# VH-VL binders against b7kms5: the designs that were tried, part 101

Target 1, 80 residues: b7kms5
Amino acid sequence: DTFETVRNTIRIESEVDESLRQLCHEERITKETWLEAAYLYLCEKPEELAQVIQLAQERLSQRKAIADYKRAKTMQERFL
Key: E = the ipSAE of ESMFold2; O = the ipSAE of OpenDDE; V2 = 0.75 times the mean of E and O plus 0.25 times the DockQ between their complexes.

## First folded at step 5 (VH-VL)

Design kb13 (framework fv_pozelimab)
Fold by ESMFold2-Fast, scan of step 5:
Structure kb13 (fold): chain C 80 residues (1-80), chain A 121 residues (1-121), chain B 107 residues (1-107)
Amino acid sequence: as target 1 above (80 residues)
Amino acid sequence: QVQLQESGPGLVKPSETLSLTCTVSGDSVSSSYWTWIRQPPGKGLEWIGYIYYSGSSYYNPSLKSRATISVDTSKNQFSLKLSSVTAADTAVYYCARDDFYSEGLVPFDYWGQGTLVTVSS
Amino acid sequence: AIQMTQSPSSLSASVGDRVTITCRASQGIRNDLGWYQQKPGKAPKLLIYAASSLQSGVPSRFAGRGSGTDFTLTISSLQPEDFATYYCLQDFNYPWTFGQGTKVEIK
């Protein structure tokens, strides 16, 4: 056993998962090793890392906005 | 458990189109890549191509001009069409899962039982 | 396309024998090699993936070794249910290609 590993369960957008799955299938890699490689590569590239963090923050804001909308709609339909 | 089952005519005339369907159970056809593999009598295995439900596909260059693989998500099936057949296309045709996206997925870990297609006049 | 050459094409062995089958790739394929067992009239079954990883449920008497271009499958003590044809497969580059097969027959 060369590496100690941990099991993570993550939830991502289905379209992103589909695109990543296609990339992994074409390149003969797994999503686990792609995630490790991407993070390690970006840690050596501060300018690119900053851009990725900005995108992540934008996507998080979008997901929160969608969740807030769905919650408000459900409450309105239930009580009004 | 994932199960695959081939179906289609066992006899096809030369120059016509061979058409086979694979029915998937125990898994969604949308969750993995799927493939067709054939084996002529007394010979080895030949990979035909893969399909993903989005339409992503790749075909063995030896069969690219004649082979088409498609997915029917409503029936949980995928199908092979091979045009302009000759006696050289006589083989047992297998469907299989072709995926390695995550830990625990390995190419061709599940196969159908196979269906013999004879090309004869 | 990557060509896979298996040797021997057939061999005769007795129960309890050590059997070794070789597979050679026409170019380097890392450890992207699988071994499959096929019995007459049946679909192939996956035995080994990533050159040396044993598929769940496969007996430990099956072992794969190798990397790059040269690979072997060893059955340490042949059992009656092991008489079959064995195929290697490279899954490094499309198109996927199989070896020609090695038939393991009763002596």
Scores: ipSAE 0.024, ipTM 0.717, lowest interface PAE 5.8, mean pLDDT 89

Design kb14 (framework fv_pozelimab; at its last look DockQ between E and O 0.02; V2 from the best seeds 0.00; counts 0 for: pae E 14.4 > 2, placed apart)
Fold by ESMFold2, look of step 6:
Structure kb14 (fold): chain C 80 residues (1-80), chain A 121 residues (1-121), chain B 107 residues (1-107)
Amino acid sequence: as target 1 above (80 residues)
Amino acid sequence: QVQLQESGPGLVKPSETLSLTCTVSGDSVSSSYWTWIRQPPGKGLEWIGYIYYSGSSYYNPSLKSRATISVDTSKNQFSLKLSSVTAADTAVYYCARTDFYSEGLVPFDYWGQGTLVTVSS
Amino acid sequence: AIQMTQSPSSLSASVGDRVTITCRASQGIRNDLGWYQQKPGKAPKLLIYAASDLQSGVPSRFAGRGSGTDFTLTISSLQPEDFATYYCLQDFNYPWTFGQGTKVEIK
């Protein structure tokens, strides 16, 4: 196995991204290394991982609801 | 458009301190990492170090004891001081920007035009 | 410090040729590798970052490949403006280090 990486495109809420950028900047790490470290750390901590998953599910639901609203509004404007 | 411009004396005496300033336009020194790089005439490139506006900085170990990079957010500038210079410090000095996005870094996506600093008696 | 070794140190080529430049790292650096072009009297210009990502405004004839320790820059059809010196840079660990350069000359 080589030390392979995958080019990822992710979308992060702007307020969260700003805070994460600052943290990574100050600690001289990248978002991708932080993501890898955070996931590997949580994999060994079932209760903490479950908490993070629950928060992620909540945020996903909120983002999905906002997207559905925007799509419905655009359709109304198109056929108005 | 982002532009970087080096300024400072082109001639420095041995044992004195060289002092350079990079003026940034089209961007804020508060939004990226800012770097000094040098190139002796006819030679390769050497990374000197960087600064983030909050004072977080890192230097090439070969220069750590002599180099200081600082930022002035009110003037939108960052500077290099290199103390106790010798002929070995003669080089073109560049300032450069490193940007960040979700995947990682974009090192040195903008450069100044460079300024030659000669260390000579 | 991670040593970056470019090969060849120089090459001669004609307009229209396909040119390949190699950069090797003394240890694994993932894809944390950039390519820069420098013409005499000018500052270096970023071509490629993250080993293979083309910087905005750079012609698509430039392509980067590799991961780990072995990386290449390919120019698919050399143009008159491509005669320059090319440097690789690792940004995996501090200090960040450049290769020694590869000069591409007109044959």
Scores: ipSAE 0.000, ipTM 0.613, lowest interface PAE 14.4, mean pLDDT 85
Fold by OpenDDE, look of step 6:
Structure kb14 (fold): chain C 80 residues (1-80), chain A 121 residues (1-121), chain B 107 residues (1-107)
Amino acid sequence: as target 1 above (80 residues)
Amino acid sequence: QVQLQESGPGLVKPSETLSLTCTVSGDSVSSSYWTWIRQPPGKGLEWIGYIYYSGSSYYNPSLKSRATISVDTSKNQFSLKLSSVTAADTAVYYCARTDFYSEGLVPFDYWGQGTLVTVSS
Amino acid sequence: AIQMTQSPSSLSASVGDRVTITCRASQGIRNDLGWYQQKPGKAPKLLIYAASDLQSGVPSRFAGRGSGTDFTLTISSLQPEDFATYYCLQDFNYPWTFGQGTKVEIK
């Protein structure tokens, strides 16, 4: 079987990325195939999927907070 | 994948309002700064402004008095209006995503293909 | 506004050449600097952000260096697909501003 690959830019928090990189290295897989496998697994696990979604929402909220902080900081520095 | 697509009239008369819409797919408009950039023919790039998921926007002072960016989360779109246009506003207009992560911002990691808007009577 | 000055404005090079483009900021911008590549009739493409971080899928022949006011984009061995116009961008302060661009042409 063949499939089409979609190129995406995925930015992962540095500590998480490093941990994931190490795992993938040890298991001789790639981050891409890890993500594919993880998603497919979760598609069959609705409760676990819901938990992952909740965690993802929390992490997004953290990113938003950082973005807001940086924006505010930049604005403050503009007037210094 | 994340895709952006500009749409709107390619011709606008002087003194009228330029209106463009960017349709986003593959990402939620609630997760980035949605940005407009323009490029006059044969010239460089100019940042116009962006809108954040909270609805707050920031504009280039050179265009602030004339530019309005809005977001429609229900349609996963964001728009640009530029009033009182002149020939100087003739340019390819790009919509783009400015992403963010815990380490900072990533300006313009995804772009639309751009749409030419010509200001002419 | 912070002024970004690129040098040179244009250059001619051959495949295999080492190419260096410089971007100078009128004031310190730390590492809030991005590099973009634009080919005729196409939208710009992000190559490097945070002065030195390569975007996913960008060939390793591209390298960004610098902090503060002086930044460089280096193409270690120019390839046919690298002929384009390159722009730097600062997002340290508003308004965000681009350099005027550097056109890399075939010799």
Scores: ipSAE 0.167, ipTM 0.827, lowest interface PAE 2.2, mean pLDDT 91
Fold by ESMFold2-Fast, scan of step 5:
Structure kb14 (fold): chain C 80 residues (1-80), chain A 121 residues (1-121), chain B 107 residues (1-107)
Amino acid sequence: as target 1 above (80 residues)
Amino acid sequence: QVQLQESGPGLVKPSETLSLTCTVSGDSVSSSYWTWIRQPPGKGLEWIGYIYYSGSSYYNPSLKSRATISVDTSKNQFSLKLSSVTAADTAVYYCARTDFYSEGLVPFDYWGQGTLVTVSS
Amino acid sequence: AIQMTQSPSSLSASVGDRVTITCRASQGIRNDLGWYQQKPGKAPKLLIYAASDLQSGVPSRFAGRGSGTDFTLTISSLQPEDFATYYCLQDFNYPWTFGQGTKVEIK
């Protein structure tokens, strides 16, 4: 036993989770090992890594905008 | 973690303006709604109002004519000004954050330690 | 403004007791009700939001129930650190208003 692991809880979009779960089932791997393999592979591919980071930044910005809108709406509803 | 800290003078003369600042760490002042709450010695809690970094605000009608809350995003701070103070404004003043869950508000999930402001000549 | 009335204003209890505090709103506020604990000389601390949702880090002996106009906070087995003043807050409609507080004192 040479692997030391940590347990993390993460929240991802449900459609992405469904697609990833199906892939893992069909290929007989786990989400954990897919995540490890994807990260390790991308670390050796700087141009592809940069593209993934850009997508991640775009997704983060979109989530922040949606959250800001929902929060403003909730505060506005307190006047009614 | 989120931390809030009030600062400002502890003594204000009647008829003057009370000015307090809340410094936020562990969160961006532009990502949440911020509030001031006060508590006169030995009494209960009174909500003063909220501010959002865009300038969106609402004040308790009991204080609306005298209270102004503002945000300084460059310093990650927000501030309260309360004009024309009297002895009735003597209180511990708290700053606090309002957060959100999927279906509503999590009001005042973090508070500053409070700062006592005494209105006296 | 919505008036929040707590009962009792004070109570005396012993360690290990089950304590119940009530909060009533002058009109329906759905589940837009929070509970706060304040110890002498300290800022209030959020215990429960949305009438029944326990804030992270708050012991499971604290429980909130209710909706509409009638709400309760229960401490299932009172601990020495629980002697404090408890406040309810409605966040349903502006201005947001607190109850007058319930002081839990050692018997």
Scores: ipSAE 0.430, ipTM 0.812, lowest interface PAE 1.8, mean pLDDT 92
ESMFold2 (binder alone), look of step 6: mean pLDDT 92; pTM 0.942

Design kb15 (framework fv_pozelimab)
Fold by ESMFold2-Fast, scan of step 5:
Structure kb15 (fold): chain C 80 residues (1-80), chain A 121 residues (1-121), chain B 107 residues (1-107)
Amino acid sequence: as target 1 above (80 residues)
Amino acid sequence: QVQLQESGPGLVKPSETLSLTCTVSGDSVSDSYWTWIRQPPGKGLEWIGYIYYSGSSNYNPSLKSRATISVDTSKNQFSLKLSSVTAADTAVYYCARTDFYSEGLVPFDYWGQGTLVTVSS
Amino acid sequence: AIQMTQSPSSLSASVGDRVTITCRASQGIRNDLGWYQQKPGKAPKLLIYAASSLQSGVPSRFAGRGSGTDFTLTISSLQPEDFATYYCLQDFDYPWTFGQGTKVEIK
């Protein structure tokens, strides 16, 4: 084989995953190759990469708030 | 990459307080739950307790009267104090992270290397 | 507290064997069960969480099954590096409790 690969497990918000899954199905590509292509493309465009990082930071902040709520809920269920 | 490193004295005298610190790198202590676990030589694992950066904590009832876990967000560290130690407290002490995903917890997905604490006069 | 009992306490197996370790909870814990591997002198390593979810980087020969009170960890083709003690952990209710461990010895 020509390429070395690694297996990563990532969790994506369900609405985003559904949209990405549909795109990949319609375009006949995989999530793996889409992710690689997107990152490589953005690395060549620093200004666009900065915008993506800003969006990622915003989404991470939102996910932390949701995760705090879900952690509390999960732990409360365990106590009950 | 997330890394955890325990530090503190390897020898503690009976009746004194055992004090350990865990330094976290590659992650913020504000983003996960942080745990202490111990293992006496040749025996199994015992959960001590957890801390969340807000101060929320829970302890194994067998240790609750003696154990205190605290977090220092400015140093990205969390610590364990165990008072009134006896020979029964001799163990390797580990710090560990509990992460999360949308529907649950991923317990102890990263561990420190462990530090042996011997309680002896 | 929820008691976690592992079976067997120890076993000896040959490279290539299929090994099954069982963990039983004293009460229902849903799928809030993890499996950990510990090699001599090392910290434990997470293999499986939520009873059946394989942790990233863990070989596919490890598989977890079960829900409620009865759980199994299977190693489909034992390798020399799998010599270790394996622990289950319930994270359903506090205090979180480990099983006593199963030692896998390779002849």
Scores: ipSAE 0.000, ipTM 0.623, lowest interface PAE 15.6, mean pLDDT 86

Design kb16 (framework fv_pozelimab)
Fold by ESMFold2-Fast, scan of step 5:
Structure kb16 (fold): chain C 80 residues (1-80), chain A 121 residues (1-121), chain B 107 residues (1-107)
Amino acid sequence: as target 1 above (80 residues)
Amino acid sequence: QVQLQESGPGLVKPSETLSLTCTVSGDSVSDSYWTWIRQPPGKGLEWIGYIYYSGSSNYNPSLKSRATISVDTSKNQFSLKLSSVTAADTAVYYCARTDFYSEGFVPFDYWGQGTLVTVSS
Amino acid sequence: AIQMTQSPSSLSASVGDRVTITCRASQGIRNDLGWYQQKPGKAPKLLIYAASSLQSGVPSRFAGRGSGTDFTLTISSLQPEDFATYYCLQDFNYPWTFGQGTKVEIK
């Protein structure tokens, strides 16, 4: 009983999940421990953390664009 | 965590405008789609409309002529105005968030507690 | 507008029972289907999105299946806190539409 843990359900892009699963298999680690290690590592490196946050913002913008596209297509087909 | 709270008058007179505000905490109003949903007493759920902070919005065609949703990013709030109300507009009004993931939407993943609006003279 | 029809409108069940609720869309909606639980006097709660994806914090006894027009919510072993009204919701086309609800009542 070394660690207290929390169950999270996280939705990530399928291609990213596939790549991460392959990495975890090759390195013999779990997705959970990779996520913990990546966050802890980045917290100690402000410059790299800032770059990761920028990438995260870009990816969020892409997801919003996809949602906007789905909405616009629906409006065009039915309610425009 | 994300919390939504409705506020506004519980009683509105017929022909007047119903005005409700939703206060968002634990999330930025600029990051998701924000929705109003209503439920007449003892009946089912009806989607009213959504707003995105950029001003993009869409409404249920049954309410489009009367409903306006707006965002106030400085207060982290969004609001519903429904004009020309009648007894048929008596309902519990909920505000809710729609999030997204790589393949689509996560609709109404967080809700306010709801506020009863009665339309009566 | 896409019409969502749930069956049954109500059912009676006992704790420990397997409960199945069906939702049918008037046209194909892919997997753009969510399930919500509403207890008396409370706001609805998201259980499942994308037809089969369990929302964080929702017990694993809830499971969704289906695609296209026919969808099912299953509660594998009904608990006392599960007596509620359940709604399906299509988020494929605007206006987004709910089913009429299925009330799960104590037997």
Scores: ipSAE 0.000, ipTM 0.617, lowest interface PAE 16.5, mean pLDDT 86

Design kb17 (framework fv_pozelimab)
Fold by ESMFold2-Fast, scan of step 5:
Structure kb17 (fold): chain C 80 residues (1-80), chain A 121 residues (1-121), chain B 107 residues (1-107)
Amino acid sequence: as target 1 above (80 residues)
Amino acid sequence: QVQLQESGPGLVKPSETLSLTCTVSGDSVSDSYWTWIRQPPGKGLEWIGYIYDSGSSNYNPSLKSRATISVDTSKNQFSLKLSSVTAADTAVYYCARTDFYSEGLVPFDYWGQGTLVTVSS
Amino acid sequence: AIQMTQSPSSLSASVGDRVTITCRASQGIRNDLGWYQQKPGKAPKLLIYAASSLQSGVPSRFAGRGSGTDFTLTISSLQPEDFATYYCLQDFNYPWTFGQGTKVEIK
């Protein structure tokens, strides 16, 4: 038998991706296996999982605020 | 999938107010810029104005004195009111979304099907 | 307001032809130009934004080029479903303005 895998496209911050890439290179693992391991580990640690979810919610809120700012700035620049 | 649907009266008398509503599904009216565009029969496209939930709106100067766009976030709708209409306002009216990418705008990436408004007595 | 002029106003072509439509702005608009396809009785559909960026789901035979004041839309091998009216739009300055349209009709 073998692992059945799926392909996903995920967009993350470039600085986060660079840091993760460096970690994976140093530890001789792949981003795919790191993501799987991190999720599986956190599923066994409910308190830590809750903290990660909170951070994810905060980052999502920050991304929305940045997107709103960029939108407003773009519209303002285009208005004569 | 984002979908937009216009609704409102198809016939408006001269001097009255044209009122149209756009119902949005698959996206929140709070997250994008929402626009009205019109097209007189057999002619080209004319931008009317936009609204953004943060409180920003802008209008084509040719229509600014008569046009008002508003958002109803509870119904996920936005609306156009155009006052003091004349036969020149006869057109198919479209609602549309403008989205953003990292370097700029993606203007009018989704459109409603359009609704014909005839201004006649 | 920025005036957008398309040429030609109409053209006749056959399936398989390369079709080129041009759009000129009365002043520089950077790459803030989009192309739209409209079929009879239908709403316009976004093909290209930012002068050359292909919208998701749009066939690769559509290509946009240009910057500043001169822009082109090219259809590399015209298909039956491509017979339509095409509009350019500048989204550089308010009010946003469309070109007058180019009708691509069957020869």
Scores: ipSAE 0.006, ipTM 0.652, lowest interface PAE 9.7, mean pLDDT 86

Design kb18 (framework fv_pozelimab)
Fold by ESMFold2-Fast, scan of step 5:
Structure kb18 (fold): chain C 80 residues (1-80), chain A 121 residues (1-121), chain B 107 residues (1-107)
Amino acid sequence: as target 1 above (80 residues)
Amino acid sequence: QVQLQESGPGLVKPSETLSLTCTVSGDSVSSSYWTWIRQPPGKGLEWIGYIYYSGSSYYNPSLKSRATISVDTSKNQFSLKLSSVTAADTAVYYCARTDFYSEGFVPFDYWGQGTLVTVSS
Amino acid sequence: AIQMTQSPSSLSASVGDRVTITCRASQGIRNDLGWYQQKPGKAPKLLIYAASSLQSGVPSRFAGRGSGTDFTLTISSLQPEDFATYYCLQDFNYPWTFGQGTKVEIK
């Protein structure tokens, strides 16, 4: 009946945010409605959803690798 | 009055890249969304994709891996490249404009005359 | 992708007849539906957008109705220049998809 929303705080890469912000401005939509539309669209497209999940897994792996490197470098600098 | 005109080779060999350009007159290519649509001889219409002058684009998933649409604001043109063509890509290719009203799209309100591209050795 | 099915695939009619063409979407598309006319050897022409909005310059004998999944295009008094193939298009969800076409031919 009532249209209800939830506030989410998410952290994404600055370059991706800038690109998405430009897209939303040019297409006259909001980040919130783009996110909703993208998820709903992909839920009806199993093969496309699989591709997006693969990309998400790759990006998560990359972020972990970067975090591991930064942690190792910080430990190294602590002893110098 | 808005006019669109397709140009490019009418014959392309299998495995090569199909390249077409659409010249826009009577309107700025930076004012609207621009699209490509194709029609195999005797068959129906298939939407290929769109581009906005800033580079924002979307492609039909069936063609996304092979299709690229680009815009050249200095020449008031936009173009389609379709790689790795086969006989199934033989069609009349149309360029068209999509505009907006307050609640949505006015899709394909102006069309080019179409150009036949035959894929044959 | 949303499938658009037109009915009938073809019909024969006489000048002055009332002609109705139907378009059905495989899922709800609100009013995000357009109708196009294509004559042999020519590019398609936009007749109606947003299910019922008549494009500038299109004769008032063309009318679109419907919402959700079921849509119709009506030509209230068929003229000689109206013999053509008609296509519907959903612009609700990407990829945008056309119906297979309905050919309106002379009886």
Scores: ipSAE 0.000, ipTM 0.597, lowest interface PAE 24.3, mean pLDDT 85

